# VH-VL binders against q9m1h8: the designs that were tried, part 39

Target 1, 233 residues: q9m1h8
Amino acid sequence: MEETMAEEGCCENVESTFDDGTNCISKTEDTGGIESKRFYLARTTAFEMLRDRGYEVNEAELSLTLSEFRSVFGEKPELERLRICVPLRSDPKKKILVVFMGTEPITVKSVRALHIQISNNVGLHAMILVLQSKMNHFAQKALTTFPFTVETFPIEDLLVNITKHIQQPKIEILNKEEKEQLLRKHALEDKQLPYLQEKDSFVRYYGLKKKQVVKITYSKEPVGDFVTYRCII
Key: E = the ipSAE of ESMFold2; O = the ipSAE of OpenDDE; V2 = 0.75 times the mean of E and O plus 0.25 times the DockQ between their complexes.

## First folded at step 19 (VH-VL; framework fv_ecleralimab)

Design Q3 (at its last look DockQ between E and O 0.62; V2 from the best seeds 0.66)
Fold by ESMFold2, look of step 19:
Structure Q3 (fold): chain C 233 residues (1-233), chain A 120 residues (1-120), chain B 107 residues (1-107)
Amino acid sequence: as target 1 above (233 residues)
Amino acid sequence: EVQLVESGGGLVKPGGSLRLSCAASGFTFSNAWMHWVRQAPGKGLEWVGRIKSKDEGGTTDYAAPVKGRFTISRDDSKNTLYLQMNSLKTEDTAVYYCARDLDYWYFDYWGQGTLVTVSS
Amino acid sequence: SYELTQPLSVSVALGQTARITCSGDNIGSKYVHWYQQKPGQAPVLVIYDDSDRPSGIPERFSGSNSGNTATLTISRAQAGDEADYYCQVWDSSSDYVFGGGTKLTVL
């Protein structure tokens, strides 16, 4: 959503809506305003995602408004300042880093430079790259040389938080012990659980890995809770 | 670099006891399920038992031939896995390996083993 | 108790392809893992989850699993591939189960 830049004489007598500037503004090129809004939305979604994954996220970051964001970072934010680094709640020695990449194509050289930049960031156990451009095949391979998991998200995938849909089921991640007990209880073998693909948007939102099991609880009036289990493939 | 080093093997008479140790380094020991696997001379691999990570219950499970006689424990502060072997039988003669189980029920690293010989 | 069966031995000519089988009732419903053991040494993981290769294992090692049979395939066999090979699964009733082992001889 674009914030009102200036009143340029086209908003006379119009009915106001929740973001009044979008109804009657005379369009002027403002790539900085559009850029800052995209970063704001993606960064807010990233914080929500990290909270939901179990990281310690400051509530102020979750409630930050576009205006407050622009006051801190400007209309054309410096990408380095947008980085997020937060500890895992269950083990505060483990941290995740979120890096916002520029519009230039991402190459092996770019990935190597990033690796050098973060080499002294003690306690990193995971990283997320927010992309504005395509990453070539060799750059993707180079990410596997990091000593921890690196995920990539096109910025477009973070402009809306998919978990805010009204009818979302409850999702619980099983640890290895819980998965074992599930299989024993039902006399099932590993491959006999129904699957959920790694590419699924909810799988990617929670950062789930192959062979993890998720318990999905649907609240349904006729039968009460309906529970299913899915294994990531 | 992941390392697993067993110790405590030796010669013991039937009915005797031994305590094996496995010193671990190069990984977060407390996150791993740890196992003992044995191999009689000239024979195949046989699972002995395991101890789960603390955050997943810390419980133990044993193969039938050793249940009630062997006890697995761990000391996460010392990165050490133990196997207490009581009421030893000649059939327990084997090289005993410690092994790491991080990702859904396979052994990605093994120690070099320690020989236990049960003989009169 | 769940059991896995392997041939006692397999021979392969240098440079040829070796195939080592692991048979079990409905083994295709489980993930199969393979270990290489050279004389006097500890086992080393060479394939996990049927067909995945740990870092440091050459691409000529591959695996498959369907129905009642899993297979470890070693292409372009080298003298250094001479070893015992064990398959292993987790089973919901029997826990960790190993096959009896296969001695691979490179001629």
Scores: ipSAE 0.619, ipTM 0.886, lowest interface PAE 1.4, mean pLDDT 86
Fold by OpenDDE, look of step 20:
Structure Q3 (fold): chain C 233 residues (1-233), chain A 120 residues (1-120), chain B 107 residues (1-107)
Amino acid sequence: as target 1 above (233 residues)
Amino acid sequence: EVQLVESGGGLVKPGGSLRLSCAASGFTFSNAWMHWVRQAPGKGLEWVGRIKSKDEGGTTDYAAPVKGRFTISRDDSKNTLYLQMNSLKTEDTAVYYCARDLDYWYFDYWGQGTLVTVSS
Amino acid sequence: SYELTQPLSVSVALGQTARITCSGDNIGSKYVHWYQQKPGQAPVLVIYDDSDRPSGIPERFSGSNSGNTATLTISRAQAGDEADYYCQVWDSSSDYVFGGGTKLTVL
């Protein structure tokens, strides 16, 4: 009766030190330093996002260091100075505005005040609000009164560019023709494509809309490239 | 305001030819897929054909009943859509509408239409 | 060829709810669009992508699509809603397909 000692294979817990580049913003009392860093990160991500959406972005804004940012905007940046207004590359007459909101609750009054403030901006076709506070339902409804699409991002969603953390598959947005060809090639209906929800962080970053199709290419060595398509729903 | 205005309709004999035009305004015409849709008297809507935007290849597609006889073209510099109709048949008698497809495969704006009557 | 089937006519009393159906094979897997056409006028888009409303279209107009049937619903029917209504889809084999149209009568 040979008791075969089952060698307990030490599963070495390879603690994959995910170097969570979550630089723990140490709660050091320098509230100004933390605030300026938050705005720097969010603004940088906003520029990257706008670039990736096809807007004309100055490379100098993308390469700006925290030190340079603080030199320009200070430790307590004025929110109005942080605003980004850039044209669409494909149509320079169309501009998008990024507005950084304060820490105060966003009310209908706040939204109306903003609407009045931006009313003189010619060629504005879209706006992004970067939020530091929750927006109530009434304020959200008031955003629908703008003559263009308004997107909202919690500032926390912009502190890290989601496209940099993921071994990011190559993403290509299909035009109408390419979508049609895809559907015809595979004899698929529009709703038969695998989907991404509009609320998905990736969808929001790229500003993808309902019924758009993205081509996602995953490169895994040694297996090669894997291509999938997703439709926004 | 988006406007589409059809012209060129009229009376033609079987086997004849006619050219319709659609003048577009109030939007970037070059970015839109443009369509012709027809409606025979007292009948339903029937898709005739389309032309895609130039940036998406500018290709044309036609419904089976008109294929080989009708040709759709566009002049983006003039914001104008055309329908060349050859070898016309009595069954081609209809109001012809131009329509815009700016999104995915629906017609958000229509012209008022132009009447084509094919009669001996 | 892909085909869409609509009832020839639907009647509704003033202030009541009208429902116009559009049937097609697996139509629920497609986006359905609806057009209103009044006598002597061009069609007007009233619903797109099953349930979305263009600007200027009253909230009384709504759409749904599931299985083999799409439905246009007109709540609180008004005399001005009397018209022909057409459903439309895109099909990979048939391109743009219209239903036969439904005449809505408001009584």
Scores: ipSAE 0.785, ipTM 0.956, lowest interface PAE 0.6, mean pLDDT 91
ESMFold2 (binder alone), look of step 19: mean pLDDT 95; pTM 0.963
OpenDDE, look of step 19: ipSAE 0.765; ipTM 0.947
ESMFold2, look of step 20: ipSAE 0.563; ipTM 0.866
ESMFold2 (binder alone), look of step 20: mean pLDDT 95; pTM 0.963

Design Q4 (at its last look DockQ between E and O 0.63; V2 from the best seeds 0.67)
Fold by OpenDDE, look of step 19:
Structure Q4 (fold): chain C 233 residues (1-233), chain A 120 residues (1-120), chain B 107 residues (1-107)
Amino acid sequence: as target 1 above (233 residues)
Amino acid sequence: EVQLVESGGGLVKPGGSLRLSCAASGFTFSNAWMHWVRQAPGKGLEWVGRIKSKTEGGTTDYAAPVKGRFTISRDDSKNTLYLQMNSLKTEDTAVYYCARDIDYWYFDYWGQGTLVTVSS
Amino acid sequence: SYELTQPLSVSVALGQTARITCSGDNIGSKYVHWYQQKPGQAPVLVIYDDSDRPSGIPERFSGSNSGNTATLTISRAQAGDEADYYCQVWDSSSDYVFGGGTKLTVL
C-alpha cells in the first residue's frame, strides 16, 4: 500500500505589485462650485480642440486658470457668456460657434430657439453644442435644419482632453492630393486603408470626416518613428 | 446656388482648335477640383480631364484619348475653367460638361454642357 | 484599365422597385457614385459614397456596394425616374471611370 505522497506544488503567488500609479485625483474639496470647474475644463478643452482643428484661438484662452475663469465668469457662469466664436485660420470668413447647453432637457423647441438666437451670426459654417443633458431623437433631427454642420459633445467628453495623454502620436490630416498620392503609391483602394470610425473620440475631437485620411506617427525610443495611415469611415 | 455654365462650343473641322470656358459661381472656385466630362451623341459619359486646386498643386490629368491634344486651365480670379482642344478629331464630337469635385472623386455639380461638333 | 459594367436597360412597373447594377473588379473596395441623366439634360448626382444622398434627392433612391457589384435601388418608381443612370468610381490607375449607363424605363 505505497502511499504516493502527492507533492503539493506550492504555486508561489508572485504578487506582481503593479504599482498602478493611479494618481488618485485627490478629491481636493475645492469648495469652488463644481459647476464652474466643469465649465472651465470643458471650455478649455473646446478651445484646444478648435485650435487643433485649425481655428484661430487666442492663447490667453488656453492659458486661463480656474481662478481667472471664476473671476471672469463667476461660480455660476451665464451660459451665453461661455460661448466661443472663432474664425477658421485658412478662411477667416468661416466661423465656428460653441454653445454650452443647460441642464434642462434639450427639445425641438430649445433647438429652434437657439437657431433663432444665432440666425444673425454671419459666417457661421459650423456649430458645436456642449450638452449637459440627453438630446431626444426629435431634437437631434431638428439639428439637421441648421444651414451648417452641428456637432454635439456631452460635457463629460470635454472634461479631459484626450490628446493630452503622455503617449499621444503625432496626427496629420492629409489633404485630398496627399490622400490620392498615398493611394497611388501603395496601389490601394480607398476602403483598403485601416479605418477609424466616426464615433471614435479621436475622430470627433479633430472633427474628421468620412474618407479623410490621417497620418499617425508613433515615436518610440529607441526604435524610432512608426507611421500608419487611417481612413475615416 | 452653385452654377456652372459652359460656353465656346461649336462646329470645327478636323485638325482644328476650340477653346471651351466654364463660368463658376456660388462657391469658392479656387478650392475646387474642376473637371471636364464629355458625352458623344447617344453614348455614355466619358471623363476628359481635371485640374486640381492651386493649394493642392494645380496639376492636371487627362484621359488617354485626349492626352497631348487637350489642355485644362483655370483662372481663379475669374472663377473660370478652360478646355483648350487642339488637333480635334471627329470622335471628339460631344457635349462637354464642366463638373465640380469638392470632396473625394465624384461630381456633385454639373454644367448644362456645350456641344462641340467636329465635322469635315 | 478599370472597367464598370452596367446593364443596357432595366424596366420597372410604376410604383415598383428598380435595381440597377454596376459591376467591377473588387468594386466593393471603392466608393461608387451614381448619376441620373434625363434626355437633353446634364447628369445629376443621386448617390455618392455607395449610399449617401445629396440634398434634394428623394429617399426612394438608395445605394449599396459589396464584392464586385454596386446597386442603385429606386423604390416606388415614378414616371419621372425614367432616365439614364451611370455609376462612377475613382481608380488609382484609370482615374475617373464611368459605367456604360443603364436606361431605366418606367412602365
Scores: ipSAE 0.793, ipTM 0.959, lowest interface PAE 0.6, mean pLDDT 91
Fold by ESMFold2, look of step 19:
Structure Q4 (fold): chain C 233 residues (1-233), chain A 120 residues (1-120), chain B 107 residues (1-107)
Amino acid sequence: as target 1 above (233 residues)
Amino acid sequence: EVQLVESGGGLVKPGGSLRLSCAASGFTFSNAWMHWVRQAPGKGLEWVGRIKSKTEGGTTDYAAPVKGRFTISRDDSKNTLYLQMNSLKTEDTAVYYCARDIDYWYFDYWGQGTLVTVSS
Amino acid sequence: SYELTQPLSVSVALGQTARITCSGDNIGSKYVHWYQQKPGQAPVLVIYDDSDRPSGIPERFSGSNSGNTATLTISRAQAGDEADYYCQVWDSSSDYVFGGGTKLTVL
């Protein structure tokens, strides 16, 4: 079995505790096969998503098979062991944390408890919560008080990677300078680019923000490649 | 909290030179595009120029009236923006503000300004 | 080069609605930003991206932008709203452009 977990070094102060003398709580009615498969699929998609967003991801995590995953994490994985913390390739001081939430309802109290739990993690600039339950509007507002952006994904949205469709276009994100040069070159103003909604699955997958511009390259036989630009709204 | 503090203003003769500084704190200075904006006494706001973040090329752009005479620079290790003004004219008399442009092309924070007076 | 035109002054009675215009050729294709400046003070951003408010700006400040005119609207005008107001855009040919400013007087 390979050493395939890329969790060392960048999340040194993130932890949780159980005060009843065990670090793992087993459930009576769930089969480990179904639970482990859902976490495997979601965790693999999360690694692919982070790589595609420009984070440094260990290739071993991307190629982990279900059987290898189960050998490492078991049939009923402990959620804290599933966490992902990786640095941004272009700026290793910036780290993102992915937290897999349990089935318990997510309330303002649970959001504040999470905030305290991660408060000692220096260098954290973003966080993704993988949800197994609905988050009410008060809990969602509590996320906005974090000193960095927090995204949420229902685990169901991560069971397949939507970018693996064989005809899906290539996506490149422009920085502010590249956007400015694009507009100048074509004598265009900001609102004259076609829009892409903030809630679009591709926008959400790449974590794009309002007013960012995406270069989209379509490849189709027999026409060949063509390029378009869209601005996030 | 974000703070921008200009310094280096004063009285100077036409044809002279002056160097302004803007000390920044409370944000990641190296990620921001930084600008100088001026305001002649009793007049409106006028964009002077900018310097982009180093990661986006660190290039400068200037308004036509100052191009070739003014130079904007930054020292990210000191969180400081500079404006070198040469060949000063009486028309350059103004309060000079430094301003932060961290989103798409507007100024979310301004310094208090420093007065430059160009007269004989 | 690109120009923005504002009226020199606007007067409004206490508690009434003030509207300050910013005119430019096809300004509706650009995002318009607004700054408030009180005498002897630095400008303060009050509206960005046509209609968005920074934290701490009361909801009685609002903005719109369509065609050749952007408008800053101040409802329930207060004495503390008396100031100069500047619009600003980015233009692909002229970079950062300010309007000439409008003095709002609250009567």
Scores: ipSAE 0.572, ipTM 0.870, lowest interface PAE 1.7, mean pLDDT 86
ESMFold2 (binder alone), look of step 19: mean pLDDT 94; pTM 0.954

Design Q5 (at its last look DockQ between E and O 0.65; V2 from the best seeds 0.67)
Fold by OpenDDE, look of step 19:
Structure Q5 (fold): chain C 233 residues (1-233), chain A 120 residues (1-120), chain B 107 residues (1-107)
Amino acid sequence: as target 1 above (233 residues)
Amino acid sequence: EVQLVESGGGLVKPGGSLRLSCAASGFTFSNAWMHWVRQAPGKGLEWVGRIKSKTEGGTTDYAAPVKGRFTISRDDSKNTLYLQMNSLKTEDTAVYYCARDLDYWYFDYWGQGTLVTVSS
Amino acid sequence: SYELTQPLSVSVALGQTARITCSGDNIGSKYVHWYQQKPGQAPVLVIYDDSDRPSGIPERFSGSNSGNTATLTISRAQAGDEADYYCQVWDSYSDYVFGGGTKLTVL
């Protein structure tokens, strides 16, 4: 009848009180501070995008700090002051306009009002609308009444430059001759190229159009440059 | 408005020569690839040849039936396309259209055409 | 040489839907363009890039392209739609290729 005394080993739970004073700095991010920051980021990305599309962009606009932005535009920027109007480098007579829309729903009335407001702008060949609200179908249809191409971007899509998060491949847009040569060289049909969809964020960023071909060069050390071609569909 | 106006058509004997012109207006002519397309009486459309924009090399291509006999040229300063036709044959009898290829390999605008008749 | 085949003629009753086919090897891998030509007139582009419409072309005109056949569809056919219709492609070997054309008759 050997009473095997089960020695209850007192595992002293050393509660290491890591007093992680995570000061929850409730950053009361001043709501005004958040709005100005959003516009700053979106506007900066818009300038980068326009540069990369071949527009003439002042480097000072690209290097603008948030503090400087707030100094110029304030914590609650006037949307009209945020507008960007820059010429195409290859044709200075062609200008693109970037318009920042408010938080109100975008209606046909809003679009018409904008159309009237910009009607005096000479040489506009394109416009980008930065949206903070949803655009209804009627308003979207009203955009087709402009005499030039209008693109829309949710402001959220411009808060981060998509090209900065990807190992930035060198991108070259082929002209018609280069595209033809490419197709002939490889005995390819037009739709046999690897494709990018028009809705792709990359395509939208660069403003690429259907049937355009881009040459994408990836530099991987030590392997060297890898080149691929994509057609927009 | 985009306009293309062909001229220079007429009656010519086999072995003869003719020069067609196409006057372009309403667009940046220098940026466009320009084409000649012909249509024999009661027949379909037949591509004759093209000339690319100067910025894209300004090279010319021709359909096999006209290669070596026809020459396409352009004067961007005059917004004019030309078709020099040499050694004309009876089978070259057609309405000749000039057409614009501004995008990718289709003809968005056409002239009204000019009739070339090759007959003995 | 690359070849495009069209029917010689298609008939459609007024207000009905006409379909004109254009056949070619692997034509679905190409962009197909369509031209309307009325008697004594120059061709007019009615569809480009398989299904896109130029400005001024009615929505009644539509295009599709898959496999070996492209199709021009004309819904609610009107008397004014009576014309010859040509498909066209670009080919890496043959350059610009037209179909033989289809005469559309509106009855």
Scores: ipSAE 0.766, ipTM 0.949, lowest interface PAE 0.6, mean pLDDT 91
Fold by ESMFold2, look of step 19:
Structure Q5 (fold): chain C 233 residues (1-233), chain A 120 residues (1-120), chain B 107 residues (1-107)
Amino acid sequence: as target 1 above (233 residues)
Amino acid sequence: EVQLVESGGGLVKPGGSLRLSCAASGFTFSNAWMHWVRQAPGKGLEWVGRIKSKTEGGTTDYAAPVKGRFTISRDDSKNTLYLQMNSLKTEDTAVYYCARDLDYWYFDYWGQGTLVTVSS
Amino acid sequence: SYELTQPLSVSVALGQTARITCSGDNIGSKYVHWYQQKPGQAPVLVIYDDSDRPSGIPERFSGSNSGNTATLTISRAQAGDEADYYCQVWDSYSDYVFGGGTKLTVL
């Protein structure tokens, strides 16, 4: 076949290592731009999630634009720079760490290396791993050896914040005392509340644990509020 | 590691009073609900009462046989749980344990117990 | 008030499976917790939330709860399992309730 090089026709005419002489060799999609956009969206959702869970989050992080993100982190961000570490508002000695994992498979060695890497962080009480690859059974089991809760989220699940949908009910998390009073008031036993599964997107978003209860208030315009309670299983 | 150590047990006559202490270590005491559970010699376990964390109101609840006679209190600055026992009866003779209730309504750690003997 | 009933004693041959029952009206609607107590010692939690094991409790200990009966099961019974066992629930009316205890004898 006849291969020709187009002069001044390519927007990416910077010294390229590959040129076959067709139109522009450049990719039509901004591959680095797609990667940076994914991290931007996931990181923004993570900050919103942490704020909604009661962590102290800098408002500047919530209002960061894609362009500003790219100016700071580039088109192919260094993953360690993306990490988030913020304290609980109610107990500043307790901190949560969010780690953005790469595309390589996550192994038991990877988990142990992470454990060592974070051993100097004084007040960690929880960690979230944002995954770009599947985690095998042995790596998942290794996460249980951490002295605190470790959650995992596929990055795809963080590209949109599910709590921003129209008609979402108001959600309040009950403490142990409030749960006890609820059960006593209605003469109910623990297992008699309606359930929410641990896999439910809202349960995962708020990081709710087994046996916690949420109060859900639905607004119905003509009749008024409807309140229900759900227990995590 | 979590430790609970009771003290203050001893001999007392019916109608008398006694104050038990439970020294706690190895956890954030102020976050926990704390309980007293007793065991008469050769008998089973019997719940006595509890005090909730201050964050959750710090209120107390008691089993019927001791209500009005026993008072549970806590001093979070000293990591110490107390049981004030008044108007003691021979039926109150037991080993008294303190126990931690951190999750939903079970006792994950217990002290070694302190013996209270109520006898003429 | 709410009551829990346990057999006074249960015997099991070494290496065999022991089952200790805890009976109560609609106990299946509650979470059942189990404690082991050896002579002169404090109770130790061995099962919580019907079937969950605390760290350090061997898998030989298991639990179930359905209807009016909860059961603590100890497989491959060892001499060291000889102890008193108590079930416990929280009840919305009676608060914390213990069973009367079961003495497990390993023959």
Scores: ipSAE 0.584, ipTM 0.872, lowest interface PAE 1.7, mean pLDDT 86
ESMFold2 (binder alone), look of step 19: mean pLDDT 95; pTM 0.963

